# VH-VL binders against q92529r149to334, part 7

Target 1, 186 residues: q92529r149to334
Amino acid sequence: LGPGVTYVVKYLGCIEVLRSMRSLDFSTRTQITREAISRVCEAVPGAKGAFKKRKPPSKMLSSILGKSNLQFAGMSISLTISTASLNLRTPDSKQIIANHHMRSISFASGGDPDTTDYVAYVAKDPVNRRACHILECCDGLAQDVIGSIGQAFELRFKQYLQCPTKIPALHDRMQSLDEPWTEEEG

## First folded at step 25 (VH-VL)

Design BB2
Fold by ESMFold2, look of step 26:
Structure BB2 (fold): chain C 186 residues (1-186), chain A 130 residues (1-130), chain B 106 residues (1-106)
Amino acid sequence: as target 1 above (186 residues)
Amino acid sequence: QLQLQESGPGLVKPSETLSLTCTVSGGSISSRSYYWSWIRQPPGKGLEWIGYIYYSGSTNYNPSLKSRVTISVDTSKNQFSLKLSSVTAADTAVYYCARDSWYIVENPVYGTTSSYFDYWGQGTLVTVSS
Amino acid sequence: EIVLTQSPATLSLSPGERATLSCRASQSVSDYLAWYQQKPGQAPRLLIYWASNKATGIPARFSGSGSGTDFTLTISSLEPEDFAVYYCQQRSNWPTFGGGTKVEIK
């Protein structure tokens, strides 16, 4: 993966995730990203969303998702994926919108088969705390983005296992993903 | 039309190394979207996943086999291979190579992902006996 | 590790009959379950992914349903080529398969 791979994608927004991903089972984690995509697609005019009816979210799922942030909704951005981070920049590359270190990213997924143009990932940052970020990608590009994120996860994890002094860091990394952020943690 | 084909010796002596190659044709093994897996099926039994490789060389293995398994890739030949060391009669099986397709990835501290195998080789029987 | 339990182990039916195959997961796998068909002497063939989506080229008589822990593969009217072994599959830490259901001619 080296210096990273860059994609041009559309940023749709993010939704705060009020619970640690470590505290949720796999089924709940996947439902969070599906619901987040649904909510953001319905809130952003002109988004390429599924128009078919969706079931109301469970009471549990409703308690996990918080406020949405649509500040940059609809903006085309440069997304760079490396073993170090997901980096999101403005179209002119003058400003970093977000830089999510791999240690702060817990989860990424595509949408349902009828919403294959979307990628969602859960990350922690000083501005949005723990949030699910939604990207709109063209056909086929979403799959490439997901694959690149997956490879970055695998390579980062393998390098931690190769460094014996990093075995406690793996434990610490899980704890940092679960810890509440404060403004001063950034 | 993507095709996978296993090749290698059908008979291996106990304590030696089982070595197989999967040749991919009608498509490229160099893909950011797919992993390449080995799966085996002992006679009269079910399917057991052995491990996968990504085209960059990154691997992951079934924990029960990990100490004996090496999977490698040669992108210039569009091939990936399996080596299983110190074999016994229990390693007698039909060995398949397969393309691993997925849509969900997690930080590996959770170890969970969504995957399925959409293309399979025809399989090759490897018998371990003297 | 998530264990997949398939039932029945054997289903004896005639051509034209409806087949219903069950797969139960020991923990929820959401809808990330796949079904495969394996005929004698052949490799497994993907039928269904994500519990209910038919793979390319799969006949209309095959359908999948379920979510969470309980999943079903249905063959609405058995053809002679459908007599085979069927496996379900999930991936938690690594891929695991069910023990299989053999659909055979009565």
Scores: ipSAE 0.019, ipTM 0.570, lowest interface PAE 5.8, mean pLDDT 79
Fold by OpenDDE, fold request of step 27:
Structure BB2 (fold): chain C 186 residues (1-186), chain A 130 residues (1-130), chain B 106 residues (1-106)
Amino acid sequence: as target 1 above (186 residues)
Amino acid sequence: QLQLQESGPGLVKPSETLSLTCTVSGGSISSRSYYWSWIRQPPGKGLEWIGYIYYSGSTNYNPSLKSRVTISVDTSKNQFSLKLSSVTAADTAVYYCARDSWYIVENPVYGTTSSYFDYWGQGTLVTVSS
Amino acid sequence: EIVLTQSPATLSLSPGERATLSCRASQSVSDYLAWYQQKPGQAPRLLIYWASNKATGIPARFSGSGSGTDFTLTISSLEPEDFAVYYCQQRSNWPTFGGGTKVEIK
């Protein structure tokens, strides 16, 4: 990815995730992101995909998803994806909306068949703690964004495995750790 | 319309290296949305994923084949290639190249992703024989 | 590695009959399961993605259902061209396929 890839997308805000994604099964993780997309789309005026007939959320999902932060919701942003971070900025690049280190990002997904223009990712930061961030990616950009995030994950993981001080199998042990990447501050 | 076509020798001797090329037409291999995969199928058997490459050259391989597999990409030719070293009769198969569409990406530490293959080449039979 | 088990291994039916194929995952894959059709001498063709979505150009007689670990491909009324091998597929760490179900003419 080099210096990174930049996309113009719409930021819709985030929802706190009260449980570690590692403590959940894949199905639940997927449901969390889909539910988050749905909730944010309903809350943000003008968001595409506000489904009039939404099924009530499961009790389980309601217990996992916390409060929404809709600061900057509906804003067009520059999203830069690199092996270092997901960087969200205003179009004029004067304000940082969020800078999520790749090590703090655990999960990224597209929407369901009805929300194909959305991307959701779960990240840790000091402001939102653990939260699912929702992006509106129009005109097929959602696939590009997901592909780019995937590539960033893979490259970082390879770098981790190539570190002479780390045993490749340690990633399995790290599943029990809250932080997937302990960058030893060398 | 996107088309994939495998090319290479149909016969390889034991211990040699199998080499195949996939030519992509009707679309660019330098897409950010897709990965490019090799999949094989032994005669009368099921499908086995070999590995993928991203347009940037990043690769991932099936753990069972990782030590013998090399996938490369040539964006200028809109091609990607497979090399499988130290072949045996067990490597006799129809080899397919395919476009890999990703919808979920998870930190590899968690070990879960989701994708499917929406476009396939016609496949090429490679026989390993003396 | 997630193992996909398809059943039955062989399904013998006549044209016009309903075919029901099963795919079971060793672990939950949510609804991210794909189905492929493979005819003799041909490459696999994508039929269904995300458990229930038909790929482009797929006839209405094909449908997919399921979530989690249990999935079903249904052909409502078999046409002569539907006699083939069907594979389910998932991706966790790396893609894996089921062993396939052969739908053959009775």
Scores: ipSAE 0.424, ipTM 0.807, lowest interface PAE 1.2, mean pLDDT 89
Fold by OpenDDE, look of step 26:
Structure BB2 (fold): chain C 186 residues (1-186), chain A 130 residues (1-130), chain B 106 residues (1-106)
Amino acid sequence: as target 1 above (186 residues)
Amino acid sequence: QLQLQESGPGLVKPSETLSLTCTVSGGSISSRSYYWSWIRQPPGKGLEWIGYIYYSGSTNYNPSLKSRVTISVDTSKNQFSLKLSSVTAADTAVYYCARDSWYIVENPVYGTTSSYFDYWGQGTLVTVSS
Amino acid sequence: EIVLTQSPATLSLSPGERATLSCRASQSVSDYLAWYQQKPGQAPRLLIYWASNKATGIPARFSGSGSGTDFTLTISSLEPEDFAVYYCQQRSNWPTFGGGTKVEIK
C-alpha cells in the first residue's frame, strides 16, 4: 500500500460498542456491524440505505451497541488507508475527523446485501472509546475500501511477525489490545 | 465479461516445479476489490484452496502448501502465476484460477475473512508423472 | 480451520423432485457461506453467496438458507441439467470447501 490509498467517502458517524470484539464470535461480530449500519443509516437523513423494515434487533445486540455519535454525519471525507492507520479527514484536509491506528481496529465489514454501499469498522479511540464507524461508499467503492483495509491488515500483521523481538506472547497480544491507549506524550 | 484462463504444462515430473499462469481478460487485475486465487481439485476429489494474491503482490497461502507455493502477479500483462515446488503424484489435479469477492476483513489477530469465488477459469489438468 | 461437512454424500433423485442438501460448519460462519455447482469436466459455478443470495443467472428453483453452522441448498424441482456435484464454501483465515454432494439420477 506504500503511503496509503485514499478514497472519498461519506462519513455517517459511529456507534459505541460496549463489548470487546475479541470476546464475541464471528457471527455476533457480523451482526453488530450490520446492526450498526442499520441504526446509523436510519438516524442520518439522506442516507441512501433503502432499509427494508428490518426485524427488531435482538436484545443481545441492543446490549452491545451503545450510543451513536453522529458528529460529522453526512460529510464527505477523505479516507486514507495505510498499514499505520485509517485516517479520516475533511476534504480540505484541514480537520481530522478520526485517526485510527491499525492496531486499534479489530473488525471491518461491508454491509449486507441490502446495504452494499456501506463499510463499517470497529476501532478504539479516546473520543468514541470502542465504536463502530460507518462509511457510505457509493458506486461500488465499498468493495475497494474493504479490499484496501484487508490488505492493510495483512501487511501490518506480516510486519509484526517479522519483528521477532517484539512479538509478545499471544496472551500479551490479547492484553495489549485491551489496554487503554495511553497517550504517549511525544 | 470477465474471463480467466489457466495456461501451463500439463505434465510435470516428480520433484520439479509446477508453473501455471492465469490470464485475466474483460477486467483489470489491478482492481482493489478482488483477490486472485488458485484452487485445485484432484481427480474425483474435492476442492482445495492454494492461495491468493492481491494486485500489490501481497500473498496468502494455504498452510498445508505454504512452504512450496509461490504466487506472483504481473499487472502489465494482467496475469498472475502459480509455482508449486517439489511436486509429487499427490499434486496431480485440475488447477483453477478464480477471482475472490470479499466483504469482511478482520485483523489477522482475530483470524477471520469472508469471501466467495464468483469467476473461475476452466481449469487445467496438471499430471505429475515420471 | 473450519471444516464443512456436506450430507448426504450422494443424493439419487428423479427429475421434478425436490433436492435438499446440507452443509454443516465446525464453527459459526454467520451467513457467509457459498454454494457451487460443478458439472463433469467443468469448473465450479457460483450458485449462492451469503447463504441465501442467488448469483447472477441462477434459476429460481435454487435457494439457500441457514446461518451459523447449518446451511441448506434446495432445488425445488430438479431439471436434467441440475444433476451435478454441489459444494459449500466458507472463508475463515483461508477458504475451505465441503466434501460435496453428488446429485444423480435415480
Scores: ipSAE 0.430, ipTM 0.812, lowest interface PAE 1.2, mean pLDDT 89
Fold by ESMFold2, fold request of step 27:
Structure BB2 (fold): chain C 186 residues (1-186), chain A 130 residues (1-130), chain B 106 residues (1-106)
Amino acid sequence: as target 1 above (186 residues)
Amino acid sequence: QLQLQESGPGLVKPSETLSLTCTVSGGSISSRSYYWSWIRQPPGKGLEWIGYIYYSGSTNYNPSLKSRVTISVDTSKNQFSLKLSSVTAADTAVYYCARDSWYIVENPVYGTTSSYFDYWGQGTLVTVSS
Amino acid sequence: EIVLTQSPATLSLSPGERATLSCRASQSVSDYLAWYQQKPGQAPRLLIYWASNKATGIPARFSGSGSGTDFTLTISSLEPEDFAVYYCQQRSNWPTFGGGTKVEIK
């Protein structure tokens, strides 16, 4: 339950998402995922990518996607998925690349016919703000990762709703999901 | 090729427990990629989702049935099962097992999850009658 | 709970005609809507997922459209094998299905 599951995947990088995924329609969210994968594949020579053709980004996509962060691009990483977080570590497990609490993750997709070997997820953290993180997951592993993330969402939400001692924590989480890192309190 | 097959008694008395098993062949129920569901259809009526089980044993149930439903998995037999307690005539239906595929998942606080059933068993009629 | 309302309940058409089936959701389900075909005595068969994506092996005459609350399944030219009941399905908090549209020979 709480220990999670661990995968070894390739981290391709992340790209800042300047607007909330909640404010975007389905086609836009899908295009963001595909555009993020495309930009990373261009930047990482070893990736051949499912999106080989160059399309001019729409004005809308250009206004939504920001700066990329390729600090750990191309590295094989350890991804641990639990009800608490998605934890990304270097191969020797000595460095944490990112630790994204489940409350700070809004969206994950991958493993479908168009993005068979990729997982994209949108999360907030102090370093990258809101960003779309791209993982390369071969041999059907992308769908396994999405299934695990889906289960982590289901279990965490069910646990909070069914536990009376955690009602205030759920309210705090709901209020902070899309805003805590950029909310102006002053 | 992946196949799902329901089995179990076709006749159950009121107030007793309906019990069905789905056998998966041509694929593995231990896959982390898929969710396994029970769905029913009363004669001449539409479809009603009962619940799912993940290979780990984790379940989620239709709120209207939750108090009476238990779904379990036996990974060593490549099977998952349904028990529905305290049945009445309203529980008479064709019962299907189905594989559920998720490719887009959102935070459940405000988002929706895309899912659809790509493989179905042929169904088994269970009649609740004295 | 999200209720899916399908219309019409029955659609009587001849082979070669275009069929247009509607599904309305009580709340937005984004594009996360699937369509199934069910022939008498058989299990449902997946036709469309994500509102407009055809499942593997589904003929080109089937297409889906819509988003949010209003969705349409179109069969551009009915074949004899297409006379069946069609269901829409979503999974916001849990899966729910529409009441079905029966497509029958006029």
Scores: ipSAE 0.540, ipTM 0.777, lowest interface PAE 1.9, mean pLDDT 83

Design BB2
Fold by ESMFold2, fold request of step 27:
Structure BB2 (fold): chain C 186 residues (1-186), chain A 130 residues (1-130), chain B 106 residues (1-106)
Amino acid sequence: as target 1 above (186 residues)
Amino acid sequence: QLQLQESGPGLVKPSETLSLTCTVSGGSISSRSYYWSWIRQPPGKGLEWIGYIYYSGSTNYNPSLKSRVTISVDTSKNQFSLKLSSVTAADTAVYYCARDSWYIVENPVYGTTSSYFDYWGQGTLVTVSS
Amino acid sequence: EIVLTQSPATLSLSPGERATLSCRASQSVSDYLAWYQQKPGQAPRLLIYWASNKATGIPARFSGSGSGTDFTLTISSLEPEDFAVYYCQQRSNWPTFGGGTKVEIK
């Protein structure tokens, strides 16, 4: 994946994740992303895909998710996935919504029967701190998006094996200044 | 619609290289959605995953076999292939190719990826004997 | 490496009976467990993914349950075509399969 892959998807927003994904087992990580999708979909006008078989969230899940940020909610965006980053831009490509270096991304899920049209990923950036970002993808596209993210993780990990430093652990405690700042208007 | 079919020699001499090809039809191997795996089953025994390849050429192998395994892809022929070097009688098995579906991916520094095999080839028996 | 232990190794039953197959993981695999059916001379066929979700085209008599380390495949009323070997499978670092349960005619 030298140059990257670009998709057009709908950005629904993000919701703060109050604990490190490393401190949670992988079942809990999946439940968090499903709950995050549910909360953001409920908060975004015109979003379709609220889970009809939703159960009340556990006390633990409710304590892990924080405030939503809906600044760009509902907007069609250009998502570029590369070995370096996930880059989110407006349709005219003039405004960066977010740019997440791969080392700052811990987890992604989506495209399963329960979230067929959604991809969620957890990343850190200077604006939103640790947050779960929700993408609505057209039918079948969510699977492609999650596969591309998975491949980017695999390639980055092979590069990491050539350097014994635990870069994600350092990034989890402090922000990397190598990552370009995202453009945001309040 | 999607079908996988293994092909290659059914008999291989000890110390030589086992070579198999999986042909994908009814779908494209160049899909970004899926990984392509080899799995084997010795006669009367269980299943052992050998490795996968992504259409871009990226591979991952079972650590117990890694030193002897090469998986490759030819997107122009819609095929992926297995080579297993220095074979012994212990490598006698039915060899399957399979499509691997992922819905959950994690940064590998933190752990695992959930996956399962939704399409399998019919299998081809490879016997290692003099 | 996560080891999957299936029991019993052989389950001898008559058509129409309920079959209950067990898979135990050496460590938690959450819900990320799949079940496969393999008939003689055939490739495995996906039955259940994520512990309880039926794959497309799987008859209603098949169901999966469990979470963590203990998982069950249930066939509510055995049909003649259900006599086969069943495997469970997980992936943590790479895929591993259980040893199988053979369901045969009593």
Scores: ipSAE 0.057, ipTM 0.589, lowest interface PAE 5.3, mean pLDDT 80
Fold by OpenDDE, fold request of step 27:
Structure BB2 (fold): chain C 186 residues (1-186), chain A 130 residues (1-130), chain B 106 residues (1-106)
Amino acid sequence: as target 1 above (186 residues)
Amino acid sequence: QLQLQESGPGLVKPSETLSLTCTVSGGSISSRSYYWSWIRQPPGKGLEWIGYIYYSGSTNYNPSLKSRVTISVDTSKNQFSLKLSSVTAADTAVYYCARDSWYIVENPVYGTTSSYFDYWGQGTLVTVSS
Amino acid sequence: EIVLTQSPATLSLSPGERATLSCRASQSVSDYLAWYQQKPGQAPRLLIYWASNKATGIPARFSGSGSGTDFTLTISSLEPEDFAVYYCQQRSNWPTFGGGTKVEIK
């Protein structure tokens, strides 16, 4: 990815995730991101998607999803994806909306068949704690964004495995590594 | 229309390296949206994923084959290739190249990815024999 | 590794009959399951993605259902060209396929 890839997307805000994604099964993780997309889109005026009256959210999902932060909602942003982070900035690059280190990002997904233009990712930051961030990616950009995030994950993971001083993470085990992915201050 | 085509020798001797190339036409391999995979199928058996490559050259391999597999990409030729070293009779199979459509990604430390294969090559039989 | 188990291994039916194929995952894969059709001497063809979505050009007689660990592919009325091997597929950590179900003419 080199210096990273940049996309112009719309930021729709985020919703707090009250449980660790690692502690949940894949089905639940997927449901969380889908529900997050749905809730944020409903809350943000002008969000594209005829949200058909969805069944009330399950009690489980309601217990996992917290409050929404709609600061910067509806804003066009520059999203830069690198092995280091997902960086969200205003179009003029004067303000950082969020800088999520890749080590803090656990999950990213596209939307469901009704929300194909959306990307959701779960990240930790000091402002939002653990939250699912929602991006509107028009004109087929959603797949590019997901692909790029996937690539960033993979590259970072490889770097981690090559570090002799670190215990290699097992790709097939959803076990928390004791040591966060620290950038070797080289 | 996107097309994938496998090419390479149909016969390889034991302990040698199997080499195949997939040529992509009707679309660019340098897409950020897709990964490019190799999949094999022994005669009369099921399908086994070998590995994938991204346009940037990043690869991931099946753990069972990781030590013997190398996948590379040539964006200038719109091709990606497979090398499988130290082959045995067990490596006799039809080899397919395919395009991966990704829609879920997780940090490999904590999760997984999810995709499907929407375009396939016709496959090429590689027989390992003395 | 997530293991996909398909059943039955062989399904013998006549044209016009309904075919029901099962795929079970050892772990939940949500609805991120794909189905493929493979005819003799041909590459697999994508039929269904995301458990229930038909790929482009797939006839209406094909349908997929399920979520979590249990999935079903249904062919409402078998056509002669539908006699083939069907595979389910997931991608967790790395892609895995079921063992396949052969739909053959009775």
Scores: ipSAE 0.414, ipTM 0.804, lowest interface PAE 1.3, mean pLDDT 89
Fold by OpenDDE, last read:
Formats: C-alpha cells, sequence, structure tokens
Structure BB2 (fold): chain C 186 residues (1-186), chain A 130 residues (1-130), chain B 106 residues (1-106)
C-alpha cells in the first residue's frame, strides 16, 4: 500500500460497541455491523437507503450496541487506508476526524444487500472507546474500500508474524482477550 | 465480459514443480475490489482452495499447502500464476483460477475474510505421473 | 477450519420435481454462504451468494435460504439442464467447500 490509498467517502458517525468483537461469534459480529449501519443511517438525515421495515433488533444486539456519536455525520471526508491506520480527515485535510491504528481495528464489513453502499468497521480510540464507524461509499466504492482494508490487514499481519514472539493459532487469537497486539520494538 | 483462462503443462513428473498461469481478460487484475484465487479439484472429488493474491502481490495460502505453494502476479500482463513444488500423485487435479468477491474483512490477528467466487476459468487438468 | 457437510450425497429425481439440498456448517457463518453448480467437464458456476441472493443470470427456480449453520438450496422444478453437482462454500478462516450433492436423473 506504500503511503496508503485515499478515498473520498461520507462519514455517518459511529456507535459504541460494548463487547469485544473477538469474544463474539461470526454471526453476531456480522449482525452488529449491520445493525450499526441501520441505526446510524436512520439517525442521519439524508442517508441513502430508507431502511425497509426491518425486524426489531434482538435484545442481544441492543445490549451490545451503545450510544451513537454523530459528530461529523454527513460530512464528505478523506479516508486514507494504510498498514498503519485508517485516517479520516476533513476534505481540506486540516482536521483529523479519527486516526484508527490498524491494530485497533478488529472488523470491517460491507452492508447487507439493502445497504451495499455502506462500510462499517470496528475500532478503538480514546474518544469513542470501542465503536463501529459507518462510511457511505457510493458508486461501487464500498468494495474498493473493503478490499483496501483487507489488504492493509494482510500486510500488517505478515509483519506481525515476523515478530519473535510466540504466535498463537488463529482460532486461539480470535478467542483471546480484547487486547491489541503490540509491535515489539525490535 | 470478464474471462479467466488457465495455461500450463498438463503433465508434471513427481517431485517437480507444477506451474500454471491465469490470464485475465475483459477486466483489470489491478482492481482493488477483488482477489485472485487458485482452486483445484481432484478427479471425481470436491473442491479445494489453494490460495489467493491481491494485485499488490499480497498472498494467502491454504495451510495444508502453504509450504509448497507460491502465487505471483504480473499486472503488466494481466496475469497471475501458481507454483506448486514437490508434487505427488495426490496433486493430480483440475486447477481453476477464480475471482474472489468479498464483503467482510477481519484483522487476521482476530479473524479472516468472507467471500465467494463469481468468475472461474475453464480449468486445466494437471496430471502428476512418472 | 469450518467444515461444510452436504446432504444427501446423491439426489435422484425426475424433471419437474422439486429438489431440496442441505448444507450444514460446523460453525456459524451468518448468511455468508454460497452455492455453486458444476456440470460434467465444466467449472463451477456461482448460483447463490449470501445464502439467498441469486447470481446474475440464474433462473428463478433456484433459491437459497438459511443462516448460521443450516442452509438450503431449492430447485422448485427441475429442468434437464439442472442435473449436476452442487457445492456450498464458505469463507471464514479460509475458503472451504462442501462435499457436494449430485442431482441425477431418476
Amino acid sequence: as target 1 above (186 residues)
Amino acid sequence: QLQLQESGPGLVKPSETLSLTCTVSGGSISSRSYYWSWIRQPPGKGLEWIGYIYYSGSTNYNPSLKSRVTISVDTSKNQFSLKLSSVTAADTAVYYCARDSWYIVENPVYGTTSSYFDYWGQGTLVTVSS
Amino acid sequence: EIVLTQSPATLSLSPGERATLSCRASQSVSDYLAWYQQKPGQAPRLLIYWASNKATGIPARFSGSGSGTDFTLTISSLEPEDFAVYYCQQRSNWPTFGGGTKVEIK
């Protein structure tokens, strides 16, 4: 990725995730991101995709998703994806909306078939704690964004594997504590 | 329309390296939206994923084959290739190249990705025989 | 590794009959399951993605359902060209396929 790839997308805000994504099964993780997209889109005026009458969210999902932060909602932003981080900036690049270290990002997904223009990712930061951030990526850009995030994940993971520390099996890592891996300052 | 075509020798001797190339036409391999995979199918058996490559050269392999597999990409030729070393009779199969489409990515530290294969090559039979 | 188990291994039916194919996952894959059709001497063809979405050009007689660990592919009325092997597929840790169900003519 080199210096990273930059996209222009719309930021819709985020919603707090009260549980570690790693502590949840794949189905639940997927449901959380979809529900987050739904809730944030409903809350943000002008968001594309009038959600058809969805089934009421399960009690479980309601217990996992916290409050929304809609600061900067609806704003066009510059999203830079690198092996280091997802960097969200205002269009003039003067203000940082968020800089999420790649190690703090656990999950990223597109929307469901009704929300294909949306990307959601779960990240930790000092402001929002653990939150699912929602991006509107129009005109097929969502797939590029997801692809780029995936690539960044892969590259960083390769770096991680080169570390002299004992690397647990993938399945064990998924069940491990909600602690980001630290780059051993070699 | 996107087309994938496998090419390479149909016969490989035991202990040698199987080499195949997939040529992509009707679309660019340098798309950020897709990954490019190799999948094989032994005669009369099911499908086994071998590995994938991104246009940047990033790869991931099936753990069962990882030590023997190398996938590479040539964006200038719109091709990606498979090398499988130290082949045995068990490696006799129809080899397919395919395009990956996925919508979920997980940090490999915490998980992986979810995808499906929307375009396939016709496949090429590779027989391992002395 | 997530293991996909397909049943039955072989389904013998006549044209015009309804076919119901099952795919079970050893772990939940949400709705991220795909179905493929493979005819003799041909590559697999994507039929269904995301458990229930038809790929482009797939006839209406094909439908997919299910979530979590249990999935079903249904062919409402079999056409002669539908006699083939069908595979389910998931991708979590890495892509895996079911063992396949052969739909053959009775």
Scores: ipSAE 0.415, ipTM 0.802, lowest interface PAE 1.1, mean pLDDT 89
Fold by OpenDDE, last read:
Structure BB2 (fold): chain C 186 residues (1-186), chain A 130 residues (1-130), chain B 106 residues (1-106)
Amino acid sequence: as target 1 above (186 residues)
Amino acid sequence: QLQLQESGPGLVKPSETLSLTCTVSGGSISSRSYYWSWIRQPPGKGLEWIGYIYYSGSTNYNPSLKSRVTISVDTSKNQFSLKLSSVTAADTAVYYCARDSWYIVENPVYGTTSSYFDYWGQGTLVTVSS
Amino acid sequence: EIVLTQSPATLSLSPGERATLSCRASQSVSDYLAWYQQKPGQAPRLLIYWASNKATGIPARFSGSGSGTDFTLTISSLEPEDFAVYYCQQRSNWPTFGGGTKVEIK
């Protein structure tokens, strides 16, 4: 990815996630992001999504998803994806909306078949704590964005594994840690 | 319409390196949306994923084959290739190239992603024999 | 590694009959399961993705259902061209396939 890849997307806001994604199974993680997309799209005027009437969220999901932060919702942004971070900026690049370090991002997904233009990712930051951020990626960009994030994850992880001092054991095991990995400040 | 086509020798001797190329037409291999995979199927058996490559050259391999597998990409030719070293009779299979579509990505620590193969080559039989 | 177990291994039916194929995952994969059809001498063809979505050009008689660990592919009325091997597939860490179900003519 080098210096990173940049996309123009629409930011729709975020919703707090009250539990560590690592502490949840895959099904639950997927449901969280889908529910987050649904809730944020319902809350943001003009969000493109023919939301078919979804089943009411389970009590479990309701307990995991907190309050939404709709600051900057509906704004076109510049999204830069690199091995270091997801960087969200205003179109004029004068304001940083969010800079999420890659190590703070645990999960990213596209939408379901009804929300194919959306990307959701869970990240930690000082402002939103742990939150699921929702992006509207039109015209097929959603898949590109997801592909790019996936690539960034893989590259970062490979870099981590090359560090002789802290090789995680089996990466196929979910750990109860809040952070997937830490950079050794060499 | 997107098409994938495998090419390479159908016969390889034991201990040699199997080499195949997949040519993609009707679409660009440089798409950021897709990964390009190799999958094999021994005669009368099931399917085994070998590995994938991203247009940037990033690769991931099946752990069982990782030490012997090399996948490469040539974006100028719209091709990606497979090399499997130190082959034995157990490597006799029909080899497929396929497009891998990703919809969910997770931190590799979780070991979970979601994808499916929406386009396949016709496959090429590679027999390992003396 | 998530292991996919398909059952039955072989399903013998007549044209016009309903076929029900099962795929069980050793771990939850949510609804992210794909089904493929493979005819003799051909490459696998994507039938279903995301457990229940039909791929482009797939006839209406094919349907997928399930979530978590249990999935089903249903062919409502078998056509002669439907006699083939069917595979389920998931991706966790790396893609894995089920062992396949052969649908054969009785």
Scores: ipSAE 0.373, ipTM 0.789, lowest interface PAE 1.3, mean pLDDT 88

